# Designs tried in a protein design chat: VH-VL binders against COMM domain-containing protein 3 (commd3). Part 29

Target 1, 195 residues: COMM domain-containing protein 3 (commd3), of Dictyostelium discoideum (Social amoeba) (q54qk4)
Amino acid sequence: MNLSEDVLKGIETLSDEKLINDSVFKHIIDTCFLVILKKKTESDLFDNKAVSSVDTIALKQTFSAFIVFILESMKINYDQSSISDLLEEHKLSSSRIDFISNYFKEYRVAIRKHLSVTNFHFPHIIDVNWRLDLFMKSNAVEKLNTPVYLINLTTEQEENVKGKVQFAATLDQLQDLVFKLRDAQKQIERSSIKS
Below, E stands for the ipSAE of ESMFold2; O stands for the ipSAE of OpenDDE; V2 stands for 0.75 times the mean of E and O plus 0.25 times the DockQ between their complexes.

## First folded at step 21 (VH-VL; framework fv_olinvacimab)

Design L04 (from K04 with light chain D29S; at its last look DockQ between E and O 0.03; V2 from the best seeds 0.00; counts 0 for: pae E 4.2 > 2, placed apart)
Fold by OpenDDE, look of step 21:
Structure L04 (fold): chain C 195 residues (1-195), chain A 118 residues (1-118), chain B 107 residues (1-107)
Amino acid sequence: as target 1 above (195 residues)
Amino acid sequence: QMQLVQSGAEVKKPGASVKLSCKASGYTFTTYYMHWVRQAPGQRLEWMGEINPSKGRTNYNEKFKSRVTITVDKSASTAYMELSSLRSEDTAVYYCARWSFDYAFDIWGQGTLVTVSS
Amino acid sequence: NFMLTQPPSVSVSPGKTARITCRGDNIGSKNVHWYQQRPGQAPVLVMYYNSDRPSGIPERFSGSNSGNTATLTISGVEAGDEADYYCQVWDKSKDYVFGTGTKVTVL
């Protein structure tokens, strides 16, 4: 798995029992999984007295790093041995590895399902509507009536939070968009097979 | 085909030790945790312990922790379970089983009967 | 101590529906797996993560989990379904926990 150095450093921070005591560790792990599942927010990370002993920046970095780790692990459907090995390589204790492993056992399916329907960074498109509009460009010299498609995308970022994205496209532009989307799809499929 | 093949039946005296083997084939041995589960006659399945074959890291049921040792030979794709200080209550069928994040215990060995009798 | 309790036995006529329950405290918040064990054979996974069916397992098998009870349902029971069935979860306190087992008898 290709994780950035910053992410790996964040994971390694979880091995520091002096900096991150057991209570804080458990809280971080629990919060990460629940944030991914949209059961908690990032602010909940600080809703524990135990974290008061930890530098806020360090805590945030560690939290973010581990979120990325979870998401990437789930994205590639990382196996238990590989996850364990990676954590061991970054000097986590057996106890902490087991703790993390247990969370993966419990939440893996839920996280993968969630990731399949929601993008953590971008709203998910849940509906597409379109209509044809005839824009008369009344420029004095050339009435070029080019049909334009009005596209309405319904998006969902969080449960019951819907948004709309609207744009206009000519037939050629729309075809280009479709082509690019198909290309993206193929790339995703290829990536899924390699994992 | 993915399969686990276990060693043959054992008869032991109380106080003795037994070492069972479980050979994996048809999949990458080091990718999945290997577990040992036993079943006494007429009883439920009982988890004994697990091992990460890649590095040999183990976890045991506290009930057996003092008596059980799980190991692997990666070159042979084989897991082992040694149980010491055998008692009559240890008479059971012992299973090795692969555990997957996706499918729980999806592959089982055929089981090995261990009989402890004076 | 976290425990999984199953009825010792369930009797069902061919073609009818068998329901095997697995009870545990707040089991509905856990992932439950089910295993079939025919006499003299090793266990076979028949349901995982509450309701997912492994390849090769008939659609007659279904699973649900809510509250304090998980249920394995076998519709259109056949003679070959006669077996012991075990539920299984992972618990923080006990690691891998199996139910007490249910013997399904096809009458």
Scores: ipSAE 0.390, ipTM 0.729, lowest interface PAE 1.6, mean pLDDT 90
Fold by ESMFold2, look of step 21:
Structure L04 (fold): chain C 195 residues (1-195), chain A 118 residues (1-118), chain B 107 residues (1-107)
Amino acid sequence: as target 1 above (195 residues)
Amino acid sequence: QMQLVQSGAEVKKPGASVKLSCKASGYTFTTYYMHWVRQAPGQRLEWMGEINPSKGRTNYNEKFKSRVTITVDKSASTAYMELSSLRSEDTAVYYCARWSFDYAFDIWGQGTLVTVSS
Amino acid sequence: NFMLTQPPSVSVSPGKTARITCRGDNIGSKNVHWYQQRPGQAPVLVMYYNSDRPSGIPERFSGSNSGNTATLTISGVEAGDEADYYCQVWDKSKDYVFGTGTKVTVL
């Protein structure tokens, strides 16, 4: 993981139990995760009696550092054991590491979904064409006669920014791909807010 | 010829479990969802759950979720449904049905009667 | 919660038209499928995606879906059409939902 020294210092501040007692700690962690999900705002960080004892500059620096930590952890898909190891290296207690780890477990999927939609532009398919060929070539010493569909997808990430995806599939492979795509769409539909 | 052949009728006492089978033939088992649907005497069709036979992912009707388990054996092209803690209200004909994203429930098993009585 | 309501029965004379309704909130935004169940038999698909007919189903079967009502229409009704008919949709909150069923009687 590539974190700046300022971010690492901010994370290590969460280990200072005199400056950040358990009530303040839990509030910071909760607010960080919910701000990323746009369920809270930075103002909510200060809307808690427990944080009034903490220097405002230090509180904001620690909050911002942990936000960066969450986002970088999601960017590189840092696993739970790697997260725990890094936090232990920066002197967090087992109880605080467990608390943070539980938040990652609970919110990892929601944050990944949110970042995929909000902060990443997928190329989208604007055209498809295909043809059926009766030959499949291999690096073996002889040709294999297998019906193969040659698929060309035309994609667009931004207006006038186009791309192509090209692949070959047997009928069985194409049927499997279509099933997987339709199943994925069904699962996305299920994950939306229910009526 | 595409078909679904289900296991035979069952008679069970309340509190027991039943495990029904549904063997598919004539099509690629792993590229269609398999579902279980029941019908109590004189009643409507009632969806119980589904399984993606390639991934083993299931979704259940909330009514049955605590008591139903759907599984597959890919090498045998066979789906199973197990219903536990049986009550007399579970007396019904149980169908397996293939879901096609193109053609809906286009293939149904013949049905298996499960009778729950003391 | 979402549900599909059908009339319990429809009586029709031979050669006439039977209309079987399926009512649900905003069902017109959903894909409706229809099944025929003869006594003692498994259901058989007779209409899918509102108005598409499976191979082997006579052209006298047709379907429509708009607003809060989907309709299966059987023109030129024959004695062999006497059966129970169920509509069905997928709903993201309830998954697979079947209608209450309609017994078609040919008199």
Scores: ipSAE 0.256, ipTM 0.727, lowest interface PAE 4.2, mean pLDDT 85
ESMFold2 (binder alone), look of step 21: mean pLDDT 93; pTM 0.945

Design L05 (from K04 with light chain N31Q; at its last look DockQ between E and O 0.24; V2 from the best seeds 0.00; counts 0 for: loop humanness VL .277 < .304, pae O 2.1 > 2)
Fold by OpenDDE, look of step 21:
Structure L05 (fold): chain C 195 residues (1-195), chain A 118 residues (1-118), chain B 107 residues (1-107)
Amino acid sequence: as target 1 above (195 residues)
Amino acid sequence: QMQLVQSGAEVKKPGASVKLSCKASGYTFTTYYMHWVRQAPGQRLEWMGEINPSKGRTNYNEKFKSRVTITVDKSASTAYMELSSLRSEDTAVYYCARWSFDYAFDIWGQGTLVTVSS
Amino acid sequence: NFMLTQPPSVSVSPGKTARITCRGDNIGDKQVHWYQQRPGQAPVLVMYYNSDRPSGIPERFSGSNSGNTATLTISGVEAGDEADYYCQVWDKSKDYVFGTGTKVTVL
C-alpha cells in the first residue's frame, strides 16, 4: 500500500501510549470510522473531554492520517492480516491492533459501499443538462459570437443534499473537456485492473 | 462445502474444566476469525471470545476473561475453547462461529452441550 | 451498558407479515445482523449489515435500521419461518452483543 510518510507518521502516533492514552485512542478510531460513514463530523473529534490533554494539531494530524489509512485500505480491499501487519510494523500494541481490527470487521463492507457510490471529499454528479446559447458573449475576445453551451451539473454531497454547478463552454472547450474525461476514465480503468 | 464440526457433549462437575474443539473445513482456516458463543437453556446467545487463527491473538468477553482460553491448531484447522472453574450456570450449548468481513457470523458449528452438575 | 431489546414473541398467520424489532441506543449508527434459530439447531445468518440478504435467504426477508430501532421483516410468512430470531451488533464497550431474542410463532 502506497501511503505517504506523513500518513505513516500519523499512524505511528497512535502507538504512543503516553501521548495518546487509551481513552483518546478509542475515541479517535471510533470518530474516524463514523466520519467516513457520515455519521459524525470532524468537529465531533473535540467533543470528548479526554482529548483536551492532547495537542490540537497533533490530534488533527493523527485523525487525518488515520482517515487516509482507512480509505486507502478499503480502496484496495486490504485483508485483515495485511492491516494488522501494517499496524504492527508501526509499533502499535496488540491491544490497539485488535481494537482497530474489530472496527474494520464491523465497518468494512459499509465503507466500501460508501466509497463505491460517493467521493469522500467531493460531491457526485448525479445529473447533467445542457443548452445552446447563441447570444452569450465569450470572455475570450477571439471567440466573439461563437455559440456557447450552458452546462448544468446537479451534484449530491450528502443524502438528499443537492447542489448545482453551472458553466459555459464553447464547442472546442467542451470537446477538450470530453477528451480529458475520457483520459481520466482510462486511467481509472487501469488502476482498477492493477488492484 | 464450508462447515464447522464441534466435539461431542460433555458432562462435568462443578470446579472442573472443559475443552471443546471446532474443526473447520472447506475454507482457509487462517483467513477468518473464529468465535465462541454459548446459549444457556431458554436464554439468548452470549459471545465468549474470538481468536485470529493466523496470529493467535485473542479477545474475550470480560465476563469470561479469567476462565476462558481460546486456542488453535493451524495444522489441524481446529479451534479450541477451554472453560475452567465450571459452575452450574455454565450449563449451555456452546457454538463456534466464523466471522466474515462480508457476512458477519456466516458459518456456525452444530453446537456442543456442556452440562455442569454435582 | 449497551443492550439490545427484542419483543419476546411475535405471532403471525401464514401469508401475513411479521416484523421483529431490535431496540438499542443509536443502533441506527451501527451495523445490525440477524440470525434465525430453529428449535434444536444452530443459528443461521438471515440478514447482515442492516439490509443485505445472504445467498439462499428468500426475498421475503428484509431488514432496516434507523434511529434506535432495527427491524427484520418477513413477508408471506410460512410455517418454516417459525423460529427464534436474534439481532446482533458490535459495540466498542461490549464487543459482540446479541439481542434478547424473539420467538416467532406461525399460527
Scores: ipSAE 0.100, ipTM 0.662, lowest interface PAE 2.1, mean pLDDT 88
Fold by ESMFold2, look of step 21:
Structure L05 (fold): chain C 195 residues (1-195), chain A 118 residues (1-118), chain B 107 residues (1-107)
Amino acid sequence: as target 1 above (195 residues)
Amino acid sequence: QMQLVQSGAEVKKPGASVKLSCKASGYTFTTYYMHWVRQAPGQRLEWMGEINPSKGRTNYNEKFKSRVTITVDKSASTAYMELSSLRSEDTAVYYCARWSFDYAFDIWGQGTLVTVSS
Amino acid sequence: NFMLTQPPSVSVSPGKTARITCRGDNIGDKQVHWYQQRPGQAPVLVMYYNSDRPSGIPERFSGSNSGNTATLTISGVEAGDEADYYCQVWDKSKDYVFGTGTKVTVL
């Protein structure tokens, strides 16, 4: 399975029991599987008091990374040993690996059927806007007077079906994201040239 | 194409141990968890435990945890189950079975009869 | 400590419909799998994830699961359907739980 470094870091964040306690962990896993099934929305990720202690960018990065993990594992038909081994390589405990495995036992077939019926195409980013917050404390993310950029991506999937991706980042996080996106673009260019 | 072939029947006395084998063929042995399930006369199928054949990590049914050991030999694509301190109640047919996330217990071995009598 | 209870037997005439129930507390929230075991043979998967059929299982086999009851339905029953049938779930206590089993007799 070929996952980007950002996706792997997002998955590895699930191993950090200081940042993500067990109740937050279980909420993230549950939400990831149910969002793919269209039984929950991304807003449900933040509709839990336990997650208010978690940095918003880390939470959304982990959530998005784990969704990618689920989808890629199903695309290449990974089963329990392969999934367990990858999660162990990224420092997840046996109890957390077992919890994830149990969600595959519950939802694997439902997700595969959903993907077969739904021809999902990745949304295209058509606009980016941002603003610098003047050091306001949010209830979801606690930033002790650090500048935070609010990033809004406007997406379009088909025929003016628009979407919105919204997240917050420090300057350092935003620079890291831009660097990683440029590296991913270069990998796509190399793959296309090599055919 | 895919199959599990188990070792032959065993007759044991109470207090002995038995070690059964289950050889997989036709699929990648280290991709799927392997399980052991038994069936005593007049009883339902009863799950005993599982192993990740790639890394060797096991989970056991609490009922058997003190007496059961599941292992693998990756190079032989073979799983083993050892049950110690046998009792007459352990008389059963023992199955290995593969769990697939897509198809549940989709491949079963033919079963191995273990008879425990004095 | 999750338990799955099935009737011990079901008798059905050829061509009629057999309904094999599997009862468990809130089993409708679980994925139920069904196995057929003919005399002297290993179990064979005949239904998985409540209502999906493996390749080679005829369409007269169907499954449902809601509330406290999952049901395997065999319409147009044939003599070859005479066997023991077991439901099975994975339970969140890490147990793979099998039902008590139902002997289907075709008279």
Scores: ipSAE 0.695, ipTM 0.870, lowest interface PAE 1.4, mean pLDDT 86
ESMFold2 (binder alone), look of step 21: mean pLDDT 93; pTM 0.946

Design L06 (from K03 with light chain N50D D52N; at its last look DockQ between E and O 0.22; V2 from the best seeds 0.00; counts 0 for: pae O 2.6 > 2, placed apart)
Fold by OpenDDE, look of step 21:
Structure L06 (fold): chain C 195 residues (1-195), chain A 118 residues (1-118), chain B 107 residues (1-107)
Amino acid sequence: as target 1 above (195 residues)
Amino acid sequence: QMQLVQSGAEVKKPGASVKLSCKASGYTFTTYYMHWVRQAPGQRLEWMGEINPSKGRTNYNEKFKSRVTITVDKSASTAYMELSSLRSEDTAVYYCARWSFDTAFDIWGQGTLVTVSS
Amino acid sequence: NFMLTQPPSVSVSPGKTARITCRGDNIGDKNVHWYQQRPGQAPVLVMYYDSNRPSGIPERFSGSNSGNTATLTISGVEAGDEADYYCQVWDKSKDYVFGTGTKVTVL
C-alpha cells in the first residue's frame, strides 16, 4: 500500500505510548471509524478530557493520518493480516494492533459500502445543467465579450442531501476543464492498475 | 463443503483441565479467525476468545484470560481451546466458529458438551 | 457496561411477521449480526452487518439498526423459524457481545 510519509508518521505516532496514552489512543481510533461512517464529526475528537494532554496539532495530524490509512486500506481491500503487518512494521504494540484490528473486523463492510457510494469529503455530482448567457459579466470570465455558459451541478453528499454548485465558463474554459478531467481520469486508471 | 468438526463430549472434575479441538475443512484455514464461544444450559452465547491462525495471535475475554489458551495446528487445520481450573459453572456447550471481515460468525462447529461435576 | 437486551420471547402465528429487537446504547453506531439457534443445534448466521443476508437465508429475513435498537424481521413466519435468536456486536469494552436471546415460538 502506497501511503505518504506523513500518513506513516501519523501511524507511528500511535505507537508512542507516552504521547498517546491508552485512553487517547482508543478515543482516536473509535472516533476515526465513526467519523468515516458519518456517526461522528471531527469535532468529536476533542470531546474527551483525555485528549487535553496531547498537543492539538499532533492530535489532528494523527487523526487525519489514521483516517487516510483506514480509507486507503478499505479502498484496496486489505485483509486483516496485511493491516496487522503494516501496523506492526510501524511499531504499534500487539495490544494496540489487536484493538485496531477489532474495529476493522467490525466496520470493514460498512466502510467499504460507504466508500462505494460516497466520497469522504466531497459531494458526488449527480446532474449537470447548462445554459448560454450572452450578457453575463462574471469575474471568473477573462473575456467579457464572449458567450458565457452557466453551469449548474447538482451534488449529493448524503442520502437526500442535495446541493448545487454554479459557475460560469467560456467555451475555452470548459474545454480546459474537460481536458483536466480527462487527465485526472487517466491518472486514476493508472493508479488502479498499480493496486 | 465448508465445515468445522469438534471433538467429543467431555466429563471433568472441578480443578481439572479440558482441551477441545476444532478441525476445519473446505476452506483455507489461515484466512479466517477462529473463535470459541460457549453456552451454558439455558443461557446466552458467551465469547471466550479468538486466534489468527496465520500469525498465532490471540485475544481473550477478560473473564477467561487467566484460564483459557487457544492454539492452532496449521498443518492439521485444527484449532484448540484449553480451559483450566474447571468449575461447575464451566458446564456448557463449547463452539468453535470462524470469522472473516466480510461476514461475522458464518460457520460454526457442532458444539462440544463439557460437563464439570464432582 | 455495554449490554444487549432482547425480549425473552416472541410468539407469532404462521404467515405473520415476527420482529425481534436488540437494544443497546448507541447500537445504531455499531454493526449488528443475528444468529438463529434451533433446539439442540449450533447457531446459524442469518443476518450480518445490520441488513445483509447470508447465502441460503430466505428473503423473509430482514434487518435494520438505528438509534438504540436493532431489529430482525421475519415475514411470513414458518414452523421452521421457531428458534432462539441472538443479536451480536463488537464493543471496545467487551469485545464480542451477544444479546440475551429471544425465543420465537410459532403458534
Scores: ipSAE 0.131, ipTM 0.678, lowest interface PAE 2.6, mean pLDDT 88
Fold by ESMFold2, look of step 21:
Structure L06 (fold): chain C 195 residues (1-195), chain A 118 residues (1-118), chain B 107 residues (1-107)
Amino acid sequence: as target 1 above (195 residues)
Amino acid sequence: QMQLVQSGAEVKKPGASVKLSCKASGYTFTTYYMHWVRQAPGQRLEWMGEINPSKGRTNYNEKFKSRVTITVDKSASTAYMELSSLRSEDTAVYYCARWSFDTAFDIWGQGTLVTVSS
Amino acid sequence: NFMLTQPPSVSVSPGKTARITCRGDNIGDKNVHWYQQRPGQAPVLVMYYDSNRPSGIPERFSGSNSGNTATLTISGVEAGDEADYYCQVWDKSKDYVFGTGTKVTVL
């Protein structure tokens, strides 16, 4: 399994029982699996009273890291011992490892079926990294701040064939991109059934 | 051809212990949990416990927890189950079985009959 | 206390359809697996995750699961289908739970 350092750190955050108590932990795991099955959305991650005490950046990073972990483990066909050993290597307790294993017992085949219906043979986005930079236009008269998001997509076409797509976007451009991706998704779903 | 081959039948007295073996071949032994399941004559299957063969961590059915011990020898790709303080109701066929997240109990050993009688 | 109850026996004429039920509280929320066991033999997986058929199992085997009942259906029953059949789930409180078993007799 080839996971980025950021993904592994996000997984290891699930071992920090002071930052991520058991209630928050169970919510994160449940949401990760159900988002992959399109039964929940990312907003459901934040609609929980217990989660309000957790740093939003850490929560998002852990959530996205665990989704990547689920999908990669299924791609390389990891089963229970391999998953358990990796989680133990990253300091998760036995009870948390068992909880995660139970979700694989519940949802593994449903996720595999879901992915096989929507798969195609183009490079897949397997990781997204971003940061916000303030880009200032400094001049002798006035200054103007324009925030810019630096987006890095990690792609994989086949095992060990990785690529990167890097770009910068303002908030407005990022919102437009999200709208266009949602529209493209709807077009792909409509065209996938012969009619 | 994935296979689980179990040790031969045993006859024991009440109060004794029995240790059964289950040798795996044709798949990577350390990536799947190994389980023990028993079946008394004419009865349904009953789960006893499981082991992560890579790290040796076990979980047991509460009914058997005080009397059952599951272990592995990784170098021999072999799992073991020991049941102590045998009683007549422990007379059963004992199976090892592999659990896969994808296909449930997809590989079973041939079973080992343990008879407990005076 | 979660339990899986099956009818003790089902008799079916050759070529007809056998329906083997497995009843449990909200079993439709669980993933049901089915095993065939011939006398003196180990169980063999014949259906997993409600309705998925393992490679090598004939297409006449099918499965469904909703509400409080899961069903294994064997259409075009043959003499070789005569066996005991067990449903099984994984349950959070009881771990791996097997049904009471159904003997299918082909008359």
Scores: ipSAE 0.644, ipTM 0.859, lowest interface PAE 1.8, mean pLDDT 85
ESMFold2 (binder alone), look of step 21: mean pLDDT 93; pTM 0.949

## First folded at step 22 (VH-VL; framework fv_olinvacimab)

Design M01 (from L02 with light chain K92R; at its last look DockQ between E and O 0.49; V2 from the best seeds 0.00; counts 0 for: pae O 2.5 > 2)
Fold by ESMFold2, look of step 22:
Structure M01 (fold): chain C 195 residues (1-195), chain A 118 residues (1-118), chain B 107 residues (1-107)
Amino acid sequence: as target 1 above (195 residues)
Amino acid sequence: QMQLVQSGAEVKKPGASVKLSCKASGYTFTTYYMHWVRQAPGQRLEWMGEINPSKGRTNYNEKFKSRVTITVDKSASTAYMELSSLRSEDTAVYYCARWSFDYAFDIWGQGTLVTVSS
Amino acid sequence: NFMLTQPPSVSVSPGKTARITCRGDNIGDKNVHWYQQRPGQAPVLVMYYNSDRPSGIPERFSGSNSGNTATLTISGVEAGDEADYYCQVWDRSSDYVFGTGTKVTVL
């Protein structure tokens, strides 16, 4: 399975029971699977009292990472042992691994049928907007003075089938993403010239 | 090409233990959970437990949890099930089966008859 | 415990249609799998995820699942279809649950 550092870190966040308690964890997993099936939307992630105590940026990053994980596991045709082993390597508890495995038992085939009907057309980005945000807590012992970029990608997979990808990144994370994208572009250019 | 081949029939007395084997071939043994399912004469199929053959983690049906042990030998692509403190009601055919997320119990062993009698 | 009940037997004449039911509370929300078992043999998967047919299973086998009833349908029944048939689900509370079984007799 070829997962980026950001995706793996987002998956590993699901192991942090202080940040993501069990109620939040179950909601994230449920929403990820149902969004892929178009039975829920990304807005449903935030329309739940359990998640209101969780940092919005962390929630979005983890949600996006887990969707990528589900889809990549389908691409490679991973089954239960391979999925369980990867999640264990990223510190998820046995109970959380079992919970995720149960969702694959329930929804794996439905997702494959959904994806085969679409013939795996990748959505393309038609709009980008972003906002820089700073968090400063004047009266707290904790100071959160780190710039965070809130990124909105508007996508289109088929005519009038629009999607929205939202994520948050620190400056360091965004710079890393930019460098990885530029490196991938250069690798593609080198392959095209030599082929 | 994909198949599960089980060990031969066993005759045991009450109170003994039995250890059955299930050798996989034709697929990657460590990718799929392996299960044990039994069937007493004239009865329905009954799930006993499962193992992740890569890491050895097991889950058991509560009915059998105190008496069942499932293990693997990865280098031999072989799963084992040991049932202890046998009773006459443990007389059954014991199957190993592979669970696939995509295809359910798609591959079954031929079954092993265990007879428990005085 | 989640329970699956099936009629104990179904008799059908060659060339006719056999319908094997599997009843459970809200089974329509579950993924139902079906196994054929001939006497002295291991179960064989004949239907999975309600209505999908494995390779090598003739198209006269079909499945449906809604409400409280899942059904395996065998049209054009042949003598070789005579066997026990079990439905099965995975359930969050009960794990792997098999139905009570239905003996199909071809008369």
Scores: ipSAE 0.711, ipTM 0.888, lowest interface PAE 1.3, mean pLDDT 86
Fold by OpenDDE, look of step 22:
Structure M01 (fold): chain C 195 residues (1-195), chain A 118 residues (1-118), chain B 107 residues (1-107)
Amino acid sequence: as target 1 above (195 residues)
Amino acid sequence: QMQLVQSGAEVKKPGASVKLSCKASGYTFTTYYMHWVRQAPGQRLEWMGEINPSKGRTNYNEKFKSRVTITVDKSASTAYMELSSLRSEDTAVYYCARWSFDYAFDIWGQGTLVTVSS
Amino acid sequence: NFMLTQPPSVSVSPGKTARITCRGDNIGDKNVHWYQQRPGQAPVLVMYYNSDRPSGIPERFSGSNSGNTATLTISGVEAGDEADYYCQVWDRSSDYVFGTGTKVTVL
């Protein structure tokens, strides 16, 4: 199975018992499976006092990585032994491997069924169009009587399946968005370099 | 055809040990976890433990953890279960069963009767 | 400890429908599997993941699971359906758990 380095690092993070204690570990694993099955949301990851001891970024990265691992494993119908072997290779303890394996035993078929009917792939932004609207009165705009930009994002989730996301934003809001995106980019880069 | 063939019936005295075998054929032995489940006369099925044949990792029912040992011989595609310190209450039919990826316990051995009597 | 409770016995006339229940706390949130065991034989998987049938199992067999009760339904019961039936789940606290078993008698 070809997993990205980031995903593998996320898996390895789960092996760090100092960083991720047993309580946090179990919560992460449980939440991952339940999120995939649409029984919980990502926000539920933080709905546990135990996770407060873990860096938020690290937690999110680990969570995301493990989600990918589960999905990819199920996509290719990875067998239990192979899953265990992979986890062992990434230095997870026997106890933690067993814990994860049990979850796969329980939810494997459900996840695969879900994958067959749902697309867990995030849409890709393939095009961006914008225009200035001088007359737009939107309740979403904090500033009255300021120029508003209408942003149209064209997304592609599957081949030839295009979607559109439209939103209005002031210049300040756009700047804020850009800042946040750049910050996210930096965080990703940082995580990649440290590996 | 996929099948599990178990060793023959055993008669043991209290305090003794018994080692049962389960030979797999018709599928890749190392790919599936092997389990042992027992059934006392007139009683329900009771899970004892499992093993990953690829790595030899085991999980046991806490009830049996101190007395049960599950092992495999990959070259022979055979799983083993040893139960020590036998008691009369251990009299049962012992099954090996494969846990499939998608179908739970889909293949069972024919069972081995173990009788513990003084 | 997680427990599964089944009725000890169910009697049914040929051609009628037998319903075997398996009760457990919030069992509807779990995956339930069912096994048939004829006298002197090993168990046979007859239902997995609540409602899926293995190859070779007749359509007369169906499964459902909701709330605190899972049910194996056998429609058009035949003499050959006489057996013990066990439900089974995996529980994070108890690992693999089997029900108490139900003897189905065809009258």
Scores: ipSAE 0.053, ipTM 0.657, lowest interface PAE 2.5, mean pLDDT 88
ESMFold2 (binder alone), look of step 22: mean pLDDT 94; pTM 0.952

